# Miniprotein binders against q553d3r833to1016: the designs that were tried, part 17

Target 1, 184 residues: q553d3r833to1016
Amino acid sequence: NRFKSVNELYSTELSYLNSLLILRDFYFIPMEVEARVTKLFKSEEINKVFSNLKSILQISTEITHLLEERLSVSPVKIGDIFVKFAPIFKIYVEYVNNFDKVAPQLKAMTENPQSKKFFSEQRNKSRVATDINSLLIMPVQRCPRYELLLREILKHTQEDHVEFKNIKSAYESIKDINKYINDR
Key: E = the ipSAE of ESMFold2; O = the ipSAE of OpenDDE; V2 = 0.75 times the mean of E and O plus 0.25 times the DockQ between their complexes.

## First folded at step 12 (miniprotein)

Design j3 (at its last look DockQ between E and O 0.89; V2 from the best seeds 0.00; counts 0 for: pae E 3.3 > 1.5)
Fold by ESMFold2, look of step 12:
Structure j3 (fold): chain B 184 residues (1-184), chain A 95 residues (1-95)
Amino acid sequence: as target 1 above (184 residues)
Amino acid sequence: GSRVRILVMVEGDSPEKLREFAERVIEEARKLAEKLGGKIRVEVTEDDGRLFIVITVEGLTPEEAKEIAERLKELAEELAKKLGLEVYIIVEIRK
């Protein structure tokens, strides 16, 4: 049903946001601290690994907040959120284009035993079994996932529903953004 | 009461112009919140030629929330044009 499909959009956004927060709190920020304090990492190396992660995190934070508030109102209206955010999703191009460089950069950094130990310790602190590589790929996968989720919501939205036009517009906007990302 | 939340993403080549943009938008937001008796919170995130400025003002009437949203959007758009910056603004008003 429609409500289930909208709830899936929200629940997967919350899971995605949590993964981005783990990247920030247990990897990005601690690595910036080590770069200043111990010189274990160079700023250049950190930026190569994370790209524009902070921008992506901010977008997901705002989408999550909006979805939470919209789910408390009947009828549930979420299509306009994705219409509004679609132009901003162009920043995913930078992240996707950089992603081929991430695994080699991490491998080069972990040739240093101190760096390898650092990543192991941070993974343990996070209490998440998923390694940093598996977390870093999630933004690459998210925009395509939005398209699928919006398509499913549209499928369950009757043409006379107040949200039909906005969900259709959202789906088409995200589909266009995914094409834009793939072309760049 | 009503809450307004404004996300401003601004980008450009000049860190100095990005800083000027942020300072002037935040200053106006604080002035408007004080005038209307709203409680304001501002968060700024910087990411390589981009700033995200998130302005939250609580304790407003619906009319006051709309006023702040419209005034800040107008200022941000005018200022971005003057400084040669790109700006994207998302406004949410809630009860």
Scores: ipSAE 0.385, ipTM 0.770, lowest interface PAE 3.3, mean pLDDT 90
Fold by OpenDDE base, look of step 12:
Structure j3 (fold): chain B 184 residues (1-184), chain A 95 residues (1-95)
Amino acid sequence: as target 1 above (184 residues)
Amino acid sequence: GSRVRILVMVEGDSPEKLREFAERVIEEARKLAEKLGGKIRVEVTEDDGRLFIVITVEGLTPEEAKEIAERLKELAEELAKKLGLEVYIIVEIRK
């Protein structure tokens, strides 16, 4: 039903946000420290690999906040959130484009014997089974997930529902973004 | 009381212009909040030619929340235009 679909959107967003925070706190920041202190990493390389993660994180933070606020009100209205953020989702386009370029570098970095110990230690510290590679790919996967989630919500939203117009618009906007990313 | 939360994303190639934009928007927000007796919180995130400014003002009437939102939106748009920056604004008001 609609309620279940909306809650899935919210719950997956929370999980996504948490993953981004793990990525920042246990990998990006520590790598930056290593770059300054031990020179294990180069700042330039780190910046290339993580790209606009800060922007992605900010977007997710705000979306999560807004979703949480909206869930406390009945009927739950969330469609307009994605309509409003649609123009900003170009940041995901940038991320995906960069990800494709730095994927080999990331692989080399994680397979480097000098860095393996670091990544292993950070993974253990994070207490999350997901490694840096899987975390960095999550933003690539998020927009497609939004499309699926919004589509599911739309399926359970009647045309006369107050949310129908916005959900439909949101779905179409994200669909267009995903199409652009796929066709670029 | 009512709350207004404004996300302002601004983009540009000039760090100086971005700083100027942020400073002016935040200054105005603080002035408005003070004038209306609201409690203001400002968070700024920088990411390589992009700034995210999150402004939250609490303790307002619905009318005051709307007023602040409109004034800040207008200022941000005008200032971005003047400085040649790209700006996106998202407003959320909780009554």
Scores: ipSAE 0.752, ipTM 0.904, lowest interface PAE 0.7, mean pLDDT 94
ESMFold2 (binder alone), look of step 12: mean pLDDT 84; pTM 0.829

Design j4 (at its last look DockQ between E and O 0.93; V2 from the best seeds 0.80)
Fold by ESMFold2, look of step 12:
Formats: sequence, C-alpha cells, structure tokens
Structure j4 (fold): chain B 184 residues (1-184), chain A 95 residues (1-95)
Amino acid sequence: as target 1 above (184 residues)
Amino acid sequence: GSRVRILVMVEGDSPEKLREFAERVIEEARKLAEKLGGKIRVEVTEDGKRLFIVITVEGLTPEEAKEIAERLKELAEELAKKLGLEVYIIVEIRK
C-alpha cells in the first residue's frame, strides 16, 4: 500500500545515511588524521577513495530530516522534496564517474600491512560487518533506487489523491536526473 | 511556533567568493532571526568548489517564517548572480 512504500523510502534513506556516517566517522576522518599525524596515507589517496562523499552525506542528511518531518503530518506529502532535490543530485555524476578507480586504489593501499591493519581495526570499531567496498558502492546505487521507490509510491497513489501530481512529477524528475547521470 | 529550515548549495571556482557568499547570507539570517526573536542555528559544510549552508530558525509566527524564507532566498539568488556562483535553495516551513 502507499503508506508502506513511503515508509520504505524513509527507512532506506535512514539506512543509507547511517552507512555514509560510518564511512565518514570510521574511515574518512580517521584516515585524514593518519595522513597528518603518521603519514600513513596521502591526501590524494583519501580523495580518490571518497570523492565528494561530504556533499552526498549532506544531501542525505537533509532528505532524511525532511522525510521525518513530512511523515509526522497528515496527509503525508513527499513528492515535492524529490522535485526540488533533483537538480542537486547532479553531484552524483562526480561520484559515479570516480567509482571505477576506488577498488584498485583501496587494493593498492592495503598492500601496505600497516594500512591493512588500519582498515581492519576501523571495521572492528564500527561494529559493522559490511566491508568498506560495499559501503562505498551505495551512493552509486541510490539515485536509481529513488526512481524505483517513487515508482512504487506513484503506483499506490490514486489519481484523485492530493499528492498524485507531485509524486508523478518527482518520479519524472528523478528519471531525468538518472538519464543525466548515466549519460555522463 | 513556526520553524523555517533553508538548505543553500552554492558552487563556484573562487574560494573568496564562496566565503563572501556564506558570510553575507549567514549575517543576514542572524540579523533577521534577532529582529524577529527567533532562535537560529547555522551549519556549514565545505566540499571542494561547493558549500552547503543549513539555516534553521525556530520560534516564529507563520508570517515571520515566510518573511525569513523570502528574504534569504532573494538575497542568496542576488548574491550568487553578482558573484558568478551557481546556487540551489530548498526551503521548508513547519507551522
């Protein structure tokens, strides 16, 4: 039903945000500290792995906040959020275009035993079983998943529903931005 | 009371222009919040040639929340044009 599909959009956004926070707090920031203190990493290596992660994290933070707000009010209206954010999602192009370089960079870095130990220790501290590569792919998959989630919401939104027009517009806007990202 | 939350994403090639944009938008936001008796929070995130500015003002009437949103959006758009920056603005008002 519509309620379930809207809640799935929110719950997967929250999960996505939590994964981005793990990347920042247990990998990106600690690696920047090591780069300054021990010289274990170079800044260019860190930037190659994470790309524009900070921008993506900010966007997910705002979408999560807005979804929480909208879910607390009846009727639930979320379509305009994605219409408004669609132009901002252009920043995903940078991340997607860089992604082919991420796994080779991480592999090269972990040839150093001290770097390999660092990644193992940070994974243990995070208490997340997910490998860093599995976390880093999530932004590549997020915009396509927004399209699918909005399609499901539209499918469960009657044409006379107050939000039908906005959900339809949101779906079409995200389809367009996904084509833009794919065309690079 | 009403709350306004504004996300501003601004991007450009000049760190000086990005700093000027952020300073002027934040200064106006603080002045408006003080004038209207609202409680303000500001968060800034830098990422390469891009800034995110999140402004939250609470404790407003609906009319005051609308005023702050309109004034800050107009200022941000005018400043971005003057400084040759690209800007995107998301406004949310809660009654």
Scores: ipSAE 0.716, ipTM 0.874, lowest interface PAE 1.3, mean pLDDT 91
Fold by OpenDDE base, look of step 12:
Structure j4 (fold): chain B 184 residues (1-184), chain A 95 residues (1-95)
Amino acid sequence: as target 1 above (184 residues)
Amino acid sequence: GSRVRILVMVEGDSPEKLREFAERVIEEARKLAEKLGGKIRVEVTEDGKRLFIVITVEGLTPEEAKEIAERLKELAEELAKKLGLEVYIIVEIRK
């Protein structure tokens, strides 16, 4: 039903946000420290690998906040959020493009014996089984997930529902973005 | 009281222009909040290519919240145009 689909959107967003926070707190920030102190990493390389993750994190933070507020009000309205953010989702295009380019560098970093130790330690500290590679790929996967989630919500939204227009618009916008990413 | 939350994302090739934009928007936000007796919180995030400003003002009437939102939106758009920046604004008002 619609309620279930909306809750899935919210719950997966929370999980996504938490993953991004873990990526920032247990990998990006510590790597920057290592770059300054031990020179294990180069700041330039770190910035290339993480790209615009900081911006993606900001967007996810805001979306999560808005969803939380909307879920506390009946009827639940979330479609307009994604309509408003649709133009901003272009930053995912940048992330995906960069991700493909830096994949070899990331692989080299994670395969370096000294770096392996670092990443292993950070993984343990994070208490999450997901490694840095799996975390960094999550933003690549998120826009397609939005499309699926919005489509599911739309399926459970009647045409005369107050949310129908916005949900449909949001779905189509994200679908277009995903198509662009896939066809680039 | 009512609350207004404004997310402003601005993009451009000049870090100086981005900083100027942020400073002016934030300054105006603070002035408005002070004038209306609201409590303001500002967060700024940058990734080297774009800048995010999150402005939250609490303790307002619904009308005041709307007023601040409209004024800041207008300022942001005008300033972005003047500086040749691309701007995106999202406003949320909670009554």
Scores: ipSAE 0.806, ipTM 0.922, lowest interface PAE 0.7, mean pLDDT 94
ESMFold2 (binder alone), look of step 12: mean pLDDT 86; pTM 0.847

Design j5 (at its last look DockQ between E and O 0.03; V2 from the best seeds 0.00; counts 0 for: pae O 1.6 > 1.5, placed apart)
Fold by ESMFold2, look of step 12:
Structure j5 (fold): chain B 184 residues (1-184), chain A 95 residues (1-95)
Amino acid sequence: as target 1 above (184 residues)
Amino acid sequence: GSRVYILVMVEGDSPEKLREFAERVIEEARKLAEKLGGKIRVEVTEDGNRLFIVIRVEGLTPEEAKEIAERLKELAEELAKKLGLEVYIIVEIRK
């Protein structure tokens, strides 16, 4: 069971990372190009839509790489990774705080038919049926998902195991972040 | 040989101070790697009021890996205080 829960943490992180890469490569970067070349978008509009996406992408990239290294070694130990990264997860608070502004900003931008065409074309190029709104909410959902994943791993980690303290600490830290977000 | 991984996240309201921080940390990392004969790779990502610096050094002894990690962490912390920046550092040393 522990093996399954650790692999689920990794496989969902990789899927999450791939979704963030789609946002960067098919939306964020091409929109920045259009802002410079055709002025179809303003930099301010792009920044409102994507917020600190580059920071979230960086952290997911680093977590994915560290998990891959740890999964290649037996016994598998990953708790300390999340203890080390827990303070950095404050970047998710920034993303969530901005998220209420994203849908209205996208709606305003896509009232322009040329912008609407741009988003349709990029979606086709990405070969992913998921629309940009469904991709943009994924970081909002990821931090709660980390809590659930860590809880499941903790459940399958014996109390006298050396990793128990690290998994528990990581879980409690993420739980506190989620509580902070939900209470405001 | 041993490998060192260092992730530095630094935040502040001044792009100029963030760039100064990155330049000085990277300069010291390259200097230490050269002195110790290590192979270094550095990646920088900018995101508004935030920078990420990923430093990887390979081909070190365990003692050299510990030295680079300790010196870069101390420099990053001291420089962040001097420049009024917040810093978060993650270090991983492996054989």
Scores: ipSAE 0.748, ipTM 0.892, lowest interface PAE 1.0, mean pLDDT 91
Fold by OpenDDE base, look of step 12:
Structure j5 (fold): chain B 184 residues (1-184), chain A 95 residues (1-95)
Amino acid sequence: as target 1 above (184 residues)
Amino acid sequence: GSRVYILVMVEGDSPEKLREFAERVIEEARKLAEKLGGKIRVEVTEDGNRLFIVIRVEGLTPEEAKEIAERLKELAEELAKKLGLEVYIIVEIRK
């Protein structure tokens, strides 16, 4: 039903946000420390690998906050949130394009014996089984997930429902973005 | 022995505000370390609208360094808010 689908959107967003925070706190920032202290990494390379993750993190943070607020009020309304943020989701195009470009560099970093030890240690500190490679791919996967989640919500929303127009609009906008990414 | 590093990353559009932030944070870090009989080594790097401050804490135990980091974090966050900057602080212990 609609309520279940909206809650799935929220719960998966929380998990997604947590993954982004792990990327920042256990990989991006520690890598910057290494770059300046041990020279294990180069700051330029780090910036290329993580790209516009900061912007994605900011968006996710705001969406999570707004969703949480809306879920505490009846009736639950979330369509306007995604209509508002739909234009901003274009930043995912930049992320995906960069991800494909820097994938070989990331692979080289993680396969380097000295760097490999670093990543292993950070993985242990994070207490998460997911490695940096799997974490960095999550933004690539999230935009398609939005499309699926909104589609599911839309299926359980009648045309005369107050949320119908916004959910449909948001769905179509994200669908267009995903199509653009896939056709690039 | 273990080495303790405090990394402070601050972001903003005003180079002047970034420099002011860095100066005050570094000064506070030095004062805190000296009170405990330690000292700091500081490296500052600018990268676009970002400023990185790497503080190496010397002559202190990891526990003492953590205490300094907590106090510094509070100050840094308050100052960043006042100056309209975004700040991230991480403490790293290296063996």
Scores: ipSAE 0.229, ipTM 0.676, lowest interface PAE 1.6, mean pLDDT 91
ESMFold2 (binder alone), look of step 12: mean pLDDT 85; pTM 0.831

Design j6 (at its last look DockQ between E and O 0.96; V2 from the best seeds 0.83)
Fold by OpenDDE base, look of step 12:
Structure j6 (fold): chain B 184 residues (1-184), chain A 95 residues (1-95)
Amino acid sequence: as target 1 above (184 residues)
Amino acid sequence: GSRVRILIMVEGDSPEKLEEFAERVIEEARKLAEKLGGKIRVEVTEDGNRLFIVITVEGLTPEEAKEIAERLKELAEELAKKLGLEVYIIVEIRK
């Protein structure tokens, strides 16, 4: 039903946000420290690999906040959030483009014997099974997930529902973005 | 009381212009909040050629929240135009 679908959107967003925070706190920041102190990494390489993660994180943070606020009010309205953010989702396009470019570098970095130890230690500190590779790919997967989630919500939203227009618009906007990313 | 939360994403190739934009918008926000007796919080995040500015003002009437939102939105758009920056603004008002 609609309620379940909306909650799935929210719950997955929370999980996504948490993953991004883990990526920042246990990998990006520590890697920058290593770059300054031990020279295990180069700052340029780090910036290249993580790209506009800060922007992605900011967007997710704000969306999560807005969803939380909307879930406390009946009827729950969330469609307009994605309509408003649709233009900003171009940031995901940039992320995906960069990700494709740095994938070999990331692989080399994680396979480097000296770096392997670092990443293993950080993984243990994070207390999550997901490694840096899996975390970095999550933003690539998020927009497609939005499309699926919004589509599911739309299926459970009647045409005369107050949210129908915005949900439909949001779905179509994300769908267009995903199509662009896929066809680029 | 009511609350207004504004997310501003601004982007451009000139760090100086981005800084100027942020300073001017934040200054105006603080002035408005002070004038209306609201509590203001400002968060700024920098990411390459982009700045994210989150402005939250609490303790307002619904009308005051709307007023601040409209004024800041207008200022941000005008300033971005003048500085040749691209700007995106998202406003949320909680009554």
Scores: ipSAE 0.853, ipTM 0.934, lowest interface PAE 0.5, mean pLDDT 94
Fold by ESMFold2, look of step 12:
Structure j6 (fold): chain B 184 residues (1-184), chain A 95 residues (1-95)
Amino acid sequence: as target 1 above (184 residues)
Amino acid sequence: GSRVRILIMVEGDSPEKLEEFAERVIEEARKLAEKLGGKIRVEVTEDGNRLFIVITVEGLTPEEAKEIAERLKELAEELAKKLGLEVYIIVEIRK
């Protein structure tokens, strides 16, 4: 039903945001501290691993805020959010194009036993069993998933529904931006 | 009262021009909020050649919220053009 599909968009965005926060709070920020204090990491290495994570986190934070507010009002209207954010999703190009470099960079860094210990300790502190590689791929997967989620919402939105036009426009806008990202 | 929230993403190759953009937009936002008696919050995130500026103003009438949104959007667009920056603006007005 439509209600379930819209709630899935929100619940998966919240889960995505939480994963981005883990990357920032347990890996990115602590690695920047170690780079300055102990020199365990170089800034170049950190930037190669995380790319424009801060931009992606900011976007997910704003989308989460908007979805939460819209879900509290009836009828639920979320299509315009994705129409407005679609042009901004161009920033995912940078992250996606950098991703092939991430696993080799992490492998090179963990040849140092102190770095390997650092990653193990941060994973324990995060209380998340997923390794950093599994977290770092999530932004690569998110925009394609928005398209699938919006397609499902559109399927459950009747033509006479007040949001039909906006959901259709959102789906088409996200399809276009996904093609733009993929056409690098 | 009404709330306005404005997300501004601005990007360009000059850190100095990005900083000038942010300072002038934030200064105008603070002046407008103070004039209208609104409570303002500003959050700035820097990421390479990109800034995100989130401006929230609460305690406004619906008309005042619309006025602040329109004036800040016009300033941001005009200033980005003058400085050779790209800008993207998302405005949300709520009760």
Scores: ipSAE 0.712, ipTM 0.882, lowest interface PAE 1.3, mean pLDDT 91
ESMFold2 (binder alone), look of step 12: mean pLDDT 86; pTM 0.854

## First folded at step 13 (miniprotein)

Design k1 (at its last look DockQ between E and O 0.90; V2 from the best seeds 0.71)
Fold by ESMFold2, look of step 13:
Structure k1 (fold): chain B 184 residues (1-184), chain A 95 residues (1-95)
Amino acid sequence: as target 1 above (184 residues)
Amino acid sequence: GSRVRIFVMVEGDSPEKLREFAERVIEEARKLAEKLGGKIRVEVTEDGNRLFIVITVEGLTPEEAKEIAERLKELAEELAKKLGLEVYIIVDIRK
């Protein structure tokens, strides 16, 4: 039903946000500290791995906040969120275009035993078994997944529903931005 | 009462112009909130050539929330144009 599809959008956004927070708190920030304190990493290496992760995190944080508020009020209205955020998702181009460089960069960095040890220790601290490469691909997959999730919500939204127009516009806007990201 | 939340993403190659943009938008937001008796919160995040500014004002009437949103959006757009910055603004009003 529609409620299940809207709840899946929210629950997967929350999971996505949690993955971005793990990347920031157990990898990005600690690596920046090591770059300053021990010189284990160079800033250019860190930037090559993470790209504009902080921007993507801010966007997901705001979307999560808005979704939580909208789900607490009846009727549930979320389509306008994605219509408004669609043009901002252009920043995903930077992340996607950088992504083919990430695995080679991490491999090069882990040739240093201290760096390999650092990544292993941070993974243990995070208490998440997921490999850093599996976390780093999630932004590449998120915008296409928004399109799928919105399509499913639209499928379960009757044409006379108060949200039909906004969900349809959201779906179309995200589809357009996904074409933009893919073309770049 | 009503709450307004304004999410601003601003981009440019000049850290000085980004800082000027943020300072002036935040200053105006604080003045408007004080004038209307609203409680304001501001969060700023930097990422390279990009700033994120989240402004929340609570304790407003619906008309006051709309007024703040319109005035800040207009100011942010005017400032971004004058400073040669690209800006995106998302307004959300909870009644």
Scores: ipSAE 0.816, ipTM 0.913, lowest interface PAE 0.8, mean pLDDT 92
Fold by OpenDDE base, look of step 13:
Structure k1 (fold): chain B 184 residues (1-184), chain A 95 residues (1-95)
Amino acid sequence: as target 1 above (184 residues)
Amino acid sequence: GSRVRIFVMVEGDSPEKLREFAERVIEEARKLAEKLGGKIRVEVTEDGNRLFIVITVEGLTPEEAKEIAERLKELAEELAKKLGLEVYIIVDIRK
């Protein structure tokens, strides 16, 4: 039903946000420190690998906050949030394009014998089984996930529902972005 | 009371212009919040050529929330145009 679908959108967003925070706090920031202190990494390479993650994190933070507020009110209205943020989702295009380009560099970085210990330690500290490679791919997968989640909500929203127009608009906007990414 | 939350993303190649934009918008927001007796919180995040500003004002009437949102949106748009910056503004009002 609609309630279940909306809650799935929220729960997966919260999980997504948490993953981004782990990526920042246990990998990006520590790697930057290593770059400055031990020279284990190069700052330029780190910046290339993580790209506009900070921007992605900001958007997710705001969306999560707004969704959480909306879930406490009946009827739950969330469609307008994604309609409003849809234009900003273009930054995902930048992330995806960069990800494809830096994939070999990321592989080389994570397979470097000198940095294996570092990544192992950070993984243990994070208490998450997901490694840096799996975390970095999550933003690539999130936009397609939005499309599926919104489609599911729309499926359970009647045409005369107050949310119908916004949900449909949001779905179509995200769908267009995903098409653009795939056709690039 | 009502709450207004304004999310602003601004893009440009000049850090100076981005800073000027942020300072002007935040200054106006604080001024309006004080005038209306609202509680204001401002968060700024920088990422390369992008700047994110989140302004939250609480303790307002619905009318006041709308007013401050409209004023800040107008200012941000005008200022962005003047400075040659690309701007996105999202307003959320909780009544």
Scores: ipSAE 0.483, ipTM 0.794, lowest interface PAE 1.2, mean pLDDT 93
ESMFold2 (binder alone), look of step 13: mean pLDDT 86; pTM 0.853

Design k2 (at its last look DockQ between E and O 0.89; V2 from the best seeds 0.82)
Fold by ESMFold2, look of step 13:
Structure k2 (fold): chain B 184 residues (1-184), chain A 95 residues (1-95)
Amino acid sequence: as target 1 above (184 residues)
Amino acid sequence: GSRVRIFIMVEGDSPEKLREFAERVIEEARKLAEKLGGKIRVEVTEDGNRLFIVITVEGLTPEEAKEIAERLKELAEELAKKLGLEVYIIVDIRK
């Protein structure tokens, strides 16, 4: 039903946001500290691994906030959020295009025993079994998943529903941005 | 009361122009909130050539929320054009 599909969009956004926060709080920020204090990492290496993660995090934070407020009122209206954010999702191009370089960079860094120890310690502190590579791929997968989630919502949205036009527009906008990301 | 939330992403190659954009938009937002008796919160995040500004103003009438949204959007668009910046603005009003 529509209610279930809209709630899945929200719940998966919240999970996605949490994964981005783990990347920032247990990897990106601590690595910047080590780069300044111990010189264990260079800024260039850190930027190569994380790309525009901070921008992606800001976008997910805002989407999560808006979804939470919209889900608290009836009728639930979320399509306009994705219509408006679709142009902003262009920033995913930078992240996706950089992704092929991430695993080799991390491998090169972990040849240093101090760096290997650092990554192991941060994973333990994060209290998640997921390694950093599995977290870093999540933004690559998110925009395609938005398309699938919106398609399911549209499928369960009757043509006379107040949200039909906005959900349809959201789906088409995200489909177009996914093509844009894939083509670049 | 009503709340307005404005999410701004601004991009450009000049850190000075990005800072000028942020300072002027935030200054106007604070001025409008004070004039209308709204409670304002501003969050700024920088990422390379991008800057994110989130402005929330609460305790407004529906008409005041619309006024702030319109005036800040117009200012942000005009200023971005003047400074040669690219801007994306998302406005959300809760009544």
Scores: ipSAE 0.810, ipTM 0.915, lowest interface PAE 0.9, mean pLDDT 92
Fold by OpenDDE base, look of step 13:
Structure k2 (fold): chain B 184 residues (1-184), chain A 95 residues (1-95)
Amino acid sequence: as target 1 above (184 residues)
Amino acid sequence: GSRVRIFIMVEGDSPEKLREFAERVIEEARKLAEKLGGKIRVEVTEDGNRLFIVITVEGLTPEEAKEIAERLKELAEELAKKLGLEVYIIVDIRK
């Protein structure tokens, strides 16, 4: 039903946000420290690998906040959120483009014997089984996931429902973004 | 009371222009909040050529919340145009 689909959108967003926070707190920030203190990493390389993650994190933070507020009110309305954010999702294009370019560099970095211990320790500290490689790919996967989640909500929204227009609009906007990313 | 939350993303190649934009918008927000007796919180985050500004004002009537939102949106759009910046504004009002 619609309620279940909306809750899935929210729960997966929370999980996504948490992953981004882990990526920032246990990898990006510590790597920056290592770059300054031990020179284990180069700042330029770190910036290339993480790209506009900080922007992605800001968007996710705001979406999560707004979704949480909307879930506490009946009837639940979330369509307008994604209609409003749709234009901003273009930053995902930048992330995806960069990710494709730096994938080999990331692989080399994580396979470097000198940094293996670092990544292992950070993984343990995070208490999450997901490694840096899997975390960094999550933003690449999120826009397609939005499309699927919105489509599912739309399936459970009648045409005369107050949310129908916004959900449909949001779905179509995200779909267009995903097509653009895939066709680049 | 009602709450207005304004999320602003602004882009440009000039850090000085981005800072000017932020300062002007935040200053106006504080003035409006003070005038209306609202509690204001401002968060600013920088990422390269992008700046994120989140303004939250609480303790307002629905009408006041709408007023602040409209005023700040208008200011932000005009200022962005003047400074040659790209701006995205998202307004959320909770009654």
Scores: ipSAE 0.787, ipTM 0.912, lowest interface PAE 0.7, mean pLDDT 94
ESMFold2 (binder alone), look of step 13: mean pLDDT 86; pTM 0.859

